# VHH binders against q96fz2: the designs that were tried, part 215

Target 1, 269 residues: q96fz2
Amino acid sequence: CGRTSCHLPRDVLTRACAYQDRRGQQRLPEWRDPDKYCPSYNKSPQSNSPVLLSRLHFEKDADSSERIIAPMRWGLVPSWFKESDPSKLQFNTTNCRSDTVMEKRSFKVPLGKGRRCVVLADGFYEWQRCQGTNQRQPYFIYFPQIKTEKSGSIGAADSPENWEKVWDNWRLLTMAGIFDCWEPPEGGDVLYSYTIITVDSCKGLSDIHHRMPAILDGEEAVSKWLDFGEVSTQEALKLIHPTENITFHAVSSVVNNSRNNTPECLAPV
Key: E = the ipSAE of ESMFold2; O = the ipSAE of OpenDDE; V2 = 0.75 times the mean of E and O plus 0.25 times the DockQ between their complexes.

## First folded at step 12 (VHH)

Design U54 (framework vhh_8pnl_2; at its last look DockQ between E and O 0.48; V2 from the best seeds 0.00; counts 0 for: pae E 3.3 > 2, unsure alone 62.8 < 65)
Fold by ESMFold2, look of step 13:
Structure U54 (fold): chain B 269 residues (1-269), chain A 120 residues (1-120)
Amino acid sequence: as target 1 above (269 residues)
Amino acid sequence: QGQLVESGGGLVQPGGSLRLSCADAGSTFSDYDMGWYRQAPGKERELVARIYLGGTTKYADFVKGRFTISRDNAKSTLYLQMNSLKPEDTAMYYCAKPYRWSGSTPFDYWGQGTRVTVSA
């Protein structure tokens, strides 16, 4: 998993993240660093994307079921990293395999600190290798959605009414992530960065690609993954498995170039 | 949050130019794809131009290079530079953003419009 769409305006995204805390109170997540949010139809590693995390990471004695939303860098930079430039990491931290997460120091250490996050996206892209060729067919992969009365097609936003209905009720993809906080040696702001946990693909996606992000399907799974105050690492890891509650469609090769930031990237072909 | 207000319309001669502006009083202008639309008397509203996140633009076929959409995120303002205007361009011109905000009015997706008249 190396490409996502996360294009919703900040205010729409926040509304889509409504939740209930431990006491059953309906809430919206509180933003940190909202100015770093960069919506795009075509996000790649090293870019910022919004994640959810427990308020307890920021405030002593906070209710660990309360959620913060913050943009973080895709590609985890471990807190123990000693070089001045994150590009000097000698291994890829875009993804973290679930079967080795407790063996890799880059992931085990922050996980032991409760640094679990939920990575938000409209959906993710994956490329299917066609047999007998080097050509690949991209797909956009996302939660099943409730269709509007006027539009059944993603990316068919030729009028303002159509735009409103396609995305106003969009169910965001919620992926399990691990984050860490790195203090640059030269000073400056702490760098928050994340990795997406991956698992073997479900049966429905196996013809496209053999791996998929670990998807947290539903509020109970999301709450347990985030709540490091009440849910141990061992309990949380039981949430990490493939899901069949996923859908997809083929998209144009326009998405191949990560500089293309248009609805055509995710439009069905 | 947000009210879109168009300005810059008026009466021009064929071949003339106008620059339309659309001010967004909302705080999240830079997050949105934006568009200009028009509605001539007796016709349905139609797309004129869009500007997407990252600055990529798309134009209706009838524009044929005569119009340029742009935005200034620091001023929360969308523009439409219209050159080589023709009588067929006579319409109400609206700016739009793609999403209603929670607690918004119907006009948060559309401005109130500015009239462009191209006549002899």
Scores: ipSAE 0.371, ipTM 0.707, lowest interface PAE 3.3, mean pLDDT 86
Fold by ESMFold2-Fast, scan of step 12:
Structure U54 (fold): chain B 269 residues (1-269), chain A 120 residues (1-120)
Amino acid sequence: as target 1 above (269 residues)
Amino acid sequence: QGQLVESGGGLVQPGGSLRLSCADAGSTFSDYDMGWYRQAPGKERELVARIYLGGTTKYADFVKGRFTISRDNAKSTLYLQMNSLKPEDTAMYYCAKPYRWSGSTPFDYWGQGTRVTVSA
């Protein structure tokens, strides 16, 4: 997973993340650094994306079921990194393989500290290799959406104009992530950065790409992944597996260039 | 909870120019794709121009080449530069932070409008 869409305006995104805490109280996540949120139809690694994480990471004695929403850099910078420039990190931390997460120091250490987050997106993009050519077909991959009277059925047969109407009730994609906190050696603001955990593709996606993000399907899975105060690392890792509850449609080559930031990036071709 | 306030409308002769402004008092201006819409007397509101998050613009065919949409995120202000104005451009002009690009919802934010009259 190396490209996503997360274009909802901040207020709309916040409402889309409404949840219940452990006491059953309806809540909206509280923002940290909201000015760093940059909505986009075409987000690449090193950009900031919104993540959910437990309030207990920021407030001693907070209810671990309460949620913060914060923009974090995509591409985990380990807390032990000693260079002054994070871009000089010698290895790619955009994704973290589920099968080796407990073997890699960069991921094992923050995971042991409960630094689990849920990465939010409209959906993600993957490029299917076409037989006999160097051309790749991009696909937009997302949760199945509830039909609305105005949007009708959603899919490849729908016009781009119809896709502009679906955002009112869009179910955000919720991907399992690990984050870390890096302090610049010469001082300055702490950098929060994340990686997306990846698993083998489900049957439905196997013809598009061999890997997929670990998707947390539903509020119970999201709550357990975030709640590091009540849910151990071992229990949380049981949530990490391929998901079949996913859909997709082909999109135009407009998405190929990460500088293109328009609804055409995710509209059906 | 910002109010969109349009200004810059007025009476102009055919072939003239006007620059419309839309000021957003809210903190979410830079988060939204923005648009200009217009409504002529007895007609439905129609899209004139859009500007997306990355700066890409789209125009209705009837204004293409004559109107230019732009935004200043630091000033939370949307602009519409209107050149070579025609009597057919006479309308109330509205700016919007649409959550959806057709119709309106509780999440759509609309201004009160500014009137443009093109006549000899």
Scores: ipSAE 0.262, ipTM 0.661, lowest interface PAE 4.4, mean pLDDT 87
Fold by OpenDDE, look of step 13:
Structure U54 (fold): chain B 269 residues (1-269), chain A 120 residues (1-120)
Amino acid sequence: as target 1 above (269 residues)
Amino acid sequence: QGQLVESGGGLVQPGGSLRLSCADAGSTFSDYDMGWYRQAPGKERELVARIYLGGTTKYADFVKGRFTISRDNAKSTLYLQMNSLKPEDTAMYYCAKPYRWSGSTPFDYWGQGTRVTVSA
């Protein structure tokens, strides 16, 4: 996964992340550093994206079922990194393979500390190789959305006007992530950064791409992944597997350029 | 969600210029695509210009380079610079969030409008 969409306004995004704590009380996640949130139809690594994490990461003795929403840098910067510039990392931390997560120090250590997060997105993009050509067809991949009487299927949204109706009550894609905290050697603010865990693709997506993000489908999965106080690493890792509960449609080549940030990126072609 | 308030409309001669402003009282102005719409008497409301999150702009065909949409996120204000105005541009102009976030129509979140009259 190298490209996502996360374009909902902060208020809409917050409401979309409504949840119940362990007491059954309805809550909205509180924001940390909301000013770092930049909505975009075309999110690339090194950009900031909103993630959910347990309040316990910030507050001692907090209810671990409470959630915080925070923009973090995509591309995990390990806490032990001693260079002043994160761009000097010699290895790719955009993704973490599920099968080697425990083998790589950069992911194992923060995971062992309970630094689990849920990466939020409208969906993610993947490119299908066209047989016999060097051309790749991009696809937008997301959770199936509930059809409201007023909203046609996203697949039928052939115009911007149709898309305008689709984003009401959009179900966000919830991807399993690991985050770390890096203190710059020269001082300054602590950098929070994340990696997305990837798995082999489900059967439905296998023709498009062989790998997919580990998607946490449902409130229980999300809650367990976030609750590092009650759920062990071993138990949490059981949540990491392919899911068939995904849909997709072809999009235009507009998304190929990471500088393009318009609704055309995710619109069906 | 804060109320959008349009201003800057008025009476102008053909060939004249106006600058419309739209103030958003909300704190999340920068999170939204914004647009200007207009409605002439007896006509349907139509898009004039859009400005997207990344700053990309789109204009209606009738604009033909005469209008410029811009935004100041620090001031939570949307602008429409209108030059070379024509009598056909006479309409009520509305600021809006072009995308639907409230479960209603795409046009449910806009201001009261500002009237532009182009007449000799």
Scores: ipSAE 0.782, ipTM 0.888, lowest interface PAE 0.5, mean pLDDT 91
ESMFold2 (binder alone), look of step 13: mean pLDDT 77; pTM 0.777

Design U55 (framework vhh_8pnl_2)
Fold by ESMFold2-Fast, scan of step 12:
Structure U55 (fold): chain B 269 residues (1-269), chain A 120 residues (1-120)
Amino acid sequence: as target 1 above (269 residues)
Amino acid sequence: QGQLVESGGGLVQPGGSLRLSCADAGSTFSDYDMGWYRQAPGKERELVARIYISGTTKYADFVKGRFTISRDNAKSTLYLQMNSLKPEDTAMYYCAKPYRWSGSTPFDYWGQGTRVTVSA
């Protein structure tokens, strides 16, 4: 996973993340650095994306089931990185393989500190290799959405004009991530950055790409991944596996250029 | 969360020095950026100095070269060394701790303050 869409306005995104804490209280996640959130239909590594993480990361007496939402840099910068410019990191930390996460220092150390997050997106993009051509077919991949009848209207991806109506009650994709905190060696604000854990593709996606993000399907999985105060690393890793609860459609080559940031990037073709 | 307790304020003549201390009884001191704010009567609180988790410091232009912020994580204590004090430095000084991580701006946990008066 190397390209996502996360275009919802901040207030719509916040409402889409409504949840219940351990006591059953209805809550919205509390924002940190909301001004750094930049909606886009075409987000690439090194840009900021919104993630959910436990409030306990910021306050040792906090209820670990309470959630913070914060923009973080996509591309994990390890706490031990000594250069002044994080773009000079020699390793690609956009994704973290589930099968080697406990073997790689860059991921093992923050995971051991409970630095688990849930990466939010409308969905993600993958490029299918087409036989007999150098061109690849892009697909937009996302959770199945509820289609409801209300006032004679339907939310559907049947045509481009009807596609825009589905965002009002869109179910965000929730991907398992690991984050770390890096202090610039010459000083300045701590940089929070994340990686997306990847697994083998499910049967439904195998014809598009051989890998997929580790998707946390439903509030129970999201809650357990975030709650590092109650759920150990070993227990949390049991949530990391392929899912079949996913859908997709082909999109225009407009998405190929990460500079293009329009609804056409995810519209069905 | 945690209770912040400031001390070290007092009356001093122009050109004098004071050292302010802030003790954080909470267990989270080392995890946060810390700051000193001040508030003169009838005015809003303004940032005087900030110290990051890394030890990096930032100062308001009106105190640069005169004030030094420092922290002792083992003692959960924040300090402000104030030199070459001016009448304009007269204010209530507050120790502050954010409820958000170091990338955010507002400090939302406050101490009760310690009074600094600079006059002849």
Scores: ipSAE 0.000, ipTM 0.146, lowest interface PAE 16.1, mean pLDDT 83

Design U56 (framework vhh_8pnl_2)
Fold by ESMFold2-Fast, scan of step 12:
Structure U56 (fold): chain B 269 residues (1-269), chain A 120 residues (1-120)
Amino acid sequence: as target 1 above (269 residues)
Amino acid sequence: QGQLVESGGGLVQPGGSLRLSCADAGSTFSDYDMGWYRQAPGKERELVARIYIDSTTKYADFVKGRFTISRDNAKSTLYLQMNSLKPEDTAMYYCAKPYRWSGSTPFDYWGQGTRVTVSA
C-alpha cells in the first residue's frame, strides 16, 4: 500500500470515528494538530494522514481505551535517525512486512514501546499488471459499505449530489500501523510518522496485487490494536492477517499522477 | 548533534554536594519524561532518577535520600541535586529523554555526559 484516499472534511471524519471506551461510553476521538489534516483523494508517502492512537501516549494516567486522532507523516522516521532531512527516508518505511516486523530495528523498537496506531482512509489504490501489455489497471479498494435508502453505493451514484450521500455514511478503512517519534537534531517540533503493516493478499485481491495492508475489521480488532496499556505486543500481532471483507472497482488512470486530487480518482470506470 | 547538554560535574570531596543541569534545546521539554543515568568505570549505565511530566519522581535505592531530581519547564532544564557524595558515586552522568510520550521506555535521546569525581 503506497496510495490512499482520505478526503472527508474534518467534522465528517471525526463522526465516522465514533467509538465506545472500555466502560461502554460513546465517545468521539479528540484531535491533536487538526490544522495539519489535509483531505485528499490521492495521498502518497511523505504526506500526512489521520491516525487513531491511545490517549495514554499523551497523558501518563489516561484510560488506555480512550482515543486521540492526529495527523502523522506517512513514512516512519526512526527515533535514532541522524540526518536533518526526513525526506531522505521516503520509501524505506512506507510499509512494514508482518513476517519481519520483529526482526527490523526500525519497527521492533517502536512496537515494543506500544506505538501502535490505526491508519484511516476512504480506501487504498493498487495497480494490476495487465497480461500482454506494460499497462497497469488501477483499482480503488475499500470496506463493503452499508446500503441505506439515502446513500446507495458508489456504482449507483450517477450525479455529484448522490456522491455526497455516499460519503455521509461511509465506513472508513482501518489499517494497522506502527508509529515513531523523531526529534530534529537542529531543533524544531517532534515529528510523528507511521508505517502501514502489510500481509499477503487475500483470495479476492490476489489477481490485483500480491500484498495488502493489514486491515483491522471491526471495533473489537481496532480497540485491541490501539490499547497498548492492556494488550501486549504478542497479543496485538495476532490481529495481523489477510481479510476477505473487502470490495473494489476499477478506476481511471487519472489517479496515477499523485498530483491529481479530484473525485475522478476513485470514480468507477 | 546532542540536543541535551549536561553541566555541573566536577571534583568534590566525600560528603560534598554538586548540582547537575541538563539544558534541552528541543522545541518542547514539558512533553517528556526525563531521567539521569550514570556509568561508573567498568560498569554498565544505570538509572539514577526519573521525573515524569507531572513532576512525579522515582529514585534508585543507592541514591534515595541523598539525590533530588527536579525540572523547570519554563527554562527547559532538568536538575540533579547530589548531597552526601560518596566515592562510589564517581561516574559519568548522562541526561536522558525518551520519545515525546511519557510512557516511553527505554530513554532514546542521550546527552554527552558530565563527569563527577568524588575523591579525598
Scores: ipSAE 0.000, ipTM 0.118, lowest interface PAE 15.9, mean pLDDT 83

Design U57 (framework vhh_8pnl_2)
Fold by ESMFold2-Fast, scan of step 12:
Structure U57 (fold): chain B 269 residues (1-269), chain A 120 residues (1-120)
Amino acid sequence: as target 1 above (269 residues)
Amino acid sequence: QGQLVESGGGLVQPGGSLRLSCADAGSTFSDYDMGWYRQAPGKERELVARIYIGGNAKYADFVKGRFTISRDNAKSTLYLQMNSLKPEDTAMYYCAKPYRWSGSTPFDYWGQGTRVTVSA
């Protein structure tokens, strides 16, 4: 998974993340560094994306079921990285394979510290190889959406203006991530960065791409992944598997260039 | 309930230029697509230009090549640079921050407008 859409305005995104804490109290996640959130239809690695994480990471004795929402850099910079410039990291940490997560130091160490997060997106993009050519067909992949009388379905929309009606109750894609905290040796702000865990593709996506992000389907899975105070690493990793509860549609080549950042990026063709 | 304040309109001769500004008092300016609409007397409001959250812009065919929309997120301000103005451009110009393009854009997402008159 190397490209996502996360375009909801901050206030709409916050409401889309409404949740219940352990006591059953309705809550909205509390923002950290909200000014760093940059909505986009076409997010690539090294950009910031919003993630959910447990309040306990920031506040001693906080209820571990309470959630913070924070923008983090896509591309995990390990806490042990000693160079002054994160771009000098010699290996790609955009994704983390589920089968080797406990073998790679860059991921095993933060995972052992409970640094689990849920990466938020409208959906993600994948490129299907065309037969006998270098060209690829892009697809936008997202949770099945509940149809309402006024919102309709994004896949059935016949104009760009009509899709925006589906965002009223859009179910955000919730992907399992691992984050780390890096302190610049020359001083400055702590850098929070994340990787998306990947799994083998499900049957429904196998014709598009052989890998998919580890999707946390539903609030029970999201809560258990985030709650590092009550859920061990071993138990949390049981949540990491392919899901069939996903849908998609083909999109135009406009999305191919990450500089293109318009609704046409996710428009059905 | 939205607080948008347009300015920069005025009377110009054909071929002249104007720069419209729209200040948004809200704290989420950078999170919204922003646009300029216009309305001539007796006509419905029509889209002039839209700028998306990523900075890409779209223009109505009747202003392409003459108008440029831009935004300054640090100042929460939207601009419309209007060149080669024509009598047909005479209208009230409205700043809008629809997160969605809909024919029912809420009234409170529109400012009070700024008047542009193009005549000799």
Scores: ipSAE 0.012, ipTM 0.474, lowest interface PAE 8.7, mean pLDDT 85

Design U58 (framework vhh_8pnl_2)
Fold by ESMFold2-Fast, scan of step 12:
Structure U58 (fold): chain B 269 residues (1-269), chain A 120 residues (1-120)
Amino acid sequence: as target 1 above (269 residues)
Amino acid sequence: QGQLVESGGGLVQPGGSLRLSCADAGSTFSDYDMGWYRQAPGKERELVARIYIGGKTYYADFVKGRFTISRDNAKSTLYLQMNSLKPEDTAMYYCAKPYRWSGSTPFDYWGQGTRVTVSA
């Protein structure tokens, strides 16, 4: 997973993240650094994306089931990194393979500290290799959306009012992530950065790409992944597996250039 | 969550006005977008207006310029000001509190409704 869409305005995104804490109280996640959130139809590594994480990471005695939403840099910078510029990191931490996550120090250490997060997106993009050509077909991949009298669909949206209906009720993709905190050697703000855990693709996606993000399907999976105060690393890792509960459609090659940031990036072709 | 209780419906002449109210007995009113729906006899329930937590509003084309949705978070009350009423606005009006759960089926809390009749 190397490209996502996360274009919802902050207020719409916040409502889409409504949840229940352990006591059954309904809540919205509390924002940290909301000004760093940059919505885009075409998010690449090193940009900031919103993630959910436990409030207990920021408040010593907080209820670990309460959620914070914060923008984090995509591309995990390990806490042990000693250079002054995180862009100088010499290996790719955009994704973390599920099969080796406990063997890699860059991921095992933050997991041991409970640094699990849920990466939010409208969906993600993958490029299908087409036999007999050097062209690749991009696809937008996302959760199946539940229809109501107020909801719309991407293919049926033909006016600003109908596009509002599509996104107001959009079920965000919830991907399992690991984050770390890096303190600049010369001082300054702590950098929060994340990686997306990847698994083998499900049968439904195997013709598009061989890998997929580890998707947390449902609030029980999301809450268990986030709740590092009650759920051990071993138990949380049982949530990491492929899912078939996913849908997709082909999109325009406009998405290929990460500088293109328009609705055309995810519109069906 | 508490029950939604609509009020303010009645019989009016074309061109008249009505103000509908919806009281939310629950303690989480300010955490939800809220909406008004209506159902005319023999038709499906349709969205009339929605107001978001941040105060932004949406209106169906058939009521734009005539209806105004508003909320009072301190009173946990939703309002719909209906002006220039037409016979085609005759319907049962419902207050909705939609809740979107990540990874679960969306659901709405519906009130019992308040009847609006517009006739000469």
Scores: ipSAE 0.000, ipTM 0.111, lowest interface PAE 19.6, mean pLDDT 82

Design U59 (framework vhh_8pnl_2)
Fold by ESMFold2-Fast, scan of step 12:
Structure U59 (fold): chain B 269 residues (1-269), chain A 120 residues (1-120)
Amino acid sequence: as target 1 above (269 residues)
Amino acid sequence: QGQLVESGGGLVQPGGSLRLSCADAGSTFSDYDMGWYRQAPGKERELVARIYIGGTTYYADFVKGRFTISRDNAKSTLYLQMNSLKPEDTAMYYCAKPYRWSGSTPFDYWGQGTRVTVSA
């Protein structure tokens, strides 16, 4: 997973993340650093994306089932990194393989500290290798959307009005992530950065790409992944597996250039 | 918060030009795709132009080549440069900061409008 869409305005994104805490109270996640959120149809590594994490990471004695939403840098910078420039990190931390997560220090250490997060997106992009050509076919991959009286479908969004209706009740993709906190040795703000855990692709995606993000399907899975105060690392890792509850459609090559940031990036061709 | 204030309308002769401005006092301007709509006397409200969060633009067929939409995120201001104006462009022009392109959603923000009259 190397490219996503997360374009909802801040207020809409917040309402899409409505949840119930352990006491059954309806809540919206509370923002940290909301000014760092930059909606985009075409997010690449090193950009910021919104993640959900437990309030307990920021407030001693907070209810661990309460959620914060915060923009974090995509590409985990380990807390032990001693150089002054995060871009000098010699290995790629955009994704973390589920099969080696407990063997790699960069991921094992923050995971042991409960630094689990849920990465939010409209969906993600993958490029299918096509035989006989050097060209790749991009696909937009997302949760199946429940049709309501007020919702449209992406395939039926042929005008600006119909396009906007698609997002009214959009179910955001919820991907399992690990984050870490890095303090610049020269001083400055703490950098929060994340990686997306990856698994083998499900049967439905195998013709597009051999890997997929670890998707947390439903509020129970999301709650257990986030709640590091009550759910151990061992129990949380049981949530990390492929899912078949996913859909996709082909998109145009407009998405190939990460500087293109328009609805055409995810529109069906 | 998020009241939009349009300005720049007026009376011009056919072939003339006007630049409309829309100032957003709210803090979420850069988060939204922005648009200009118009409502001519006796007609339904229609989309004139959109500018997406990434800067890409869309124009209705009846204004292509004549109008230019732009935004300044640092100033939280949306613009519509209108050239080669025709009598058919006479309308109230509305700035919109919609989540939906319908005027009835809780996430839509609309301005009060600015009047454009094109007559000899």
Scores: ipSAE 0.000, ipTM 0.345, lowest interface PAE 11.7, mean pLDDT 85

Design U6 (framework vhh_8pnl_2)
Fold by ESMFold2-Fast, scan of step 12:
Structure U6 (fold): chain B 269 residues (1-269), chain A 120 residues (1-120)
Amino acid sequence: as target 1 above (269 residues)
Amino acid sequence: QGQLVESGGGLVQPGGSLRLSCADAGSTFSDYDMGWYRQAPGKERELVARIYIGGTTKYADFVKGRFTISRDNAKSTLYLQMNSLKPEDTAMYYCAKPFRWSGSTPFDYWGQGTRVTVSA
């Protein structure tokens, strides 16, 4: 997973993340650094994306089931990284393979600290290789959307104008992530950065791409992944597997250039 | 939490206008989506308009272009401006807010309603 859409205005995104804490109380996640959130139809690695994480990461003795929402840099910078410029990291940490996550120091260490997060997106993009050509067909991949008063099923035939009606009740894609905290050696603000855990693609996506993000399907999975105060690393990793509960449609090549940030990027063609 | 109190209903002629108000006596108004529902005799309660935190609005097809929903967070008040009223708009109108902070959540807290009658 190397490209996502997360374009909802902050207020709409916050409401889409409504949840129940351990006591059954309805809550909205509390923002950290909300001004760093930049909505976009076309987010690439090194940009900031919103993630959910446990309040316990920030407040001693906080209820670990309470959630914070914070923008984090896509591309994990390990806490042990000693150079002054994170862009000089010699290896790609955009994704973390589920099968080797406990073997890689960059991921094993933050996992041991409970640094699990849920990466939020409207959906993600993948490029299907076409036989006999260097051209690739981009697809937008997302959760099946609930039918509402304003919209029916989201499908290949829907026009861009019809899509404006679905965003008010959009079910955000919730991907399992690992984050870390890096302190610049010369001083300055702590950098929070994340990686998306990847698994083998499900049967439904196998014709598009051989890998997919580890998707946490439903509030029980999201809650268990975030709650590092009550759920061990071993138990949380049981949530990491392919899911069939996804849908997709082909999109325009406009999305290919990460500088393009318009609704056309995810509109069905 | 808080009591929802609707006002502004009444008898109006076809083509007329009314402005409904809903006051939330609680202190959490700004944290909730708000909506207007209506129920005509012999029919189910149906969504008329919804306004999200931050001001995004949605309307039922049968009122688009005629009704406008708005909110004043400082006054904890929700409004529905109804123009070009038709006899089919005759109903009891209810102010509603959800118990849960969810974009798709059904509204769980209701006011007592305000009656709108459109007839000559």
Scores: ipSAE 0.000, ipTM 0.112, lowest interface PAE 19.4, mean pLDDT 83

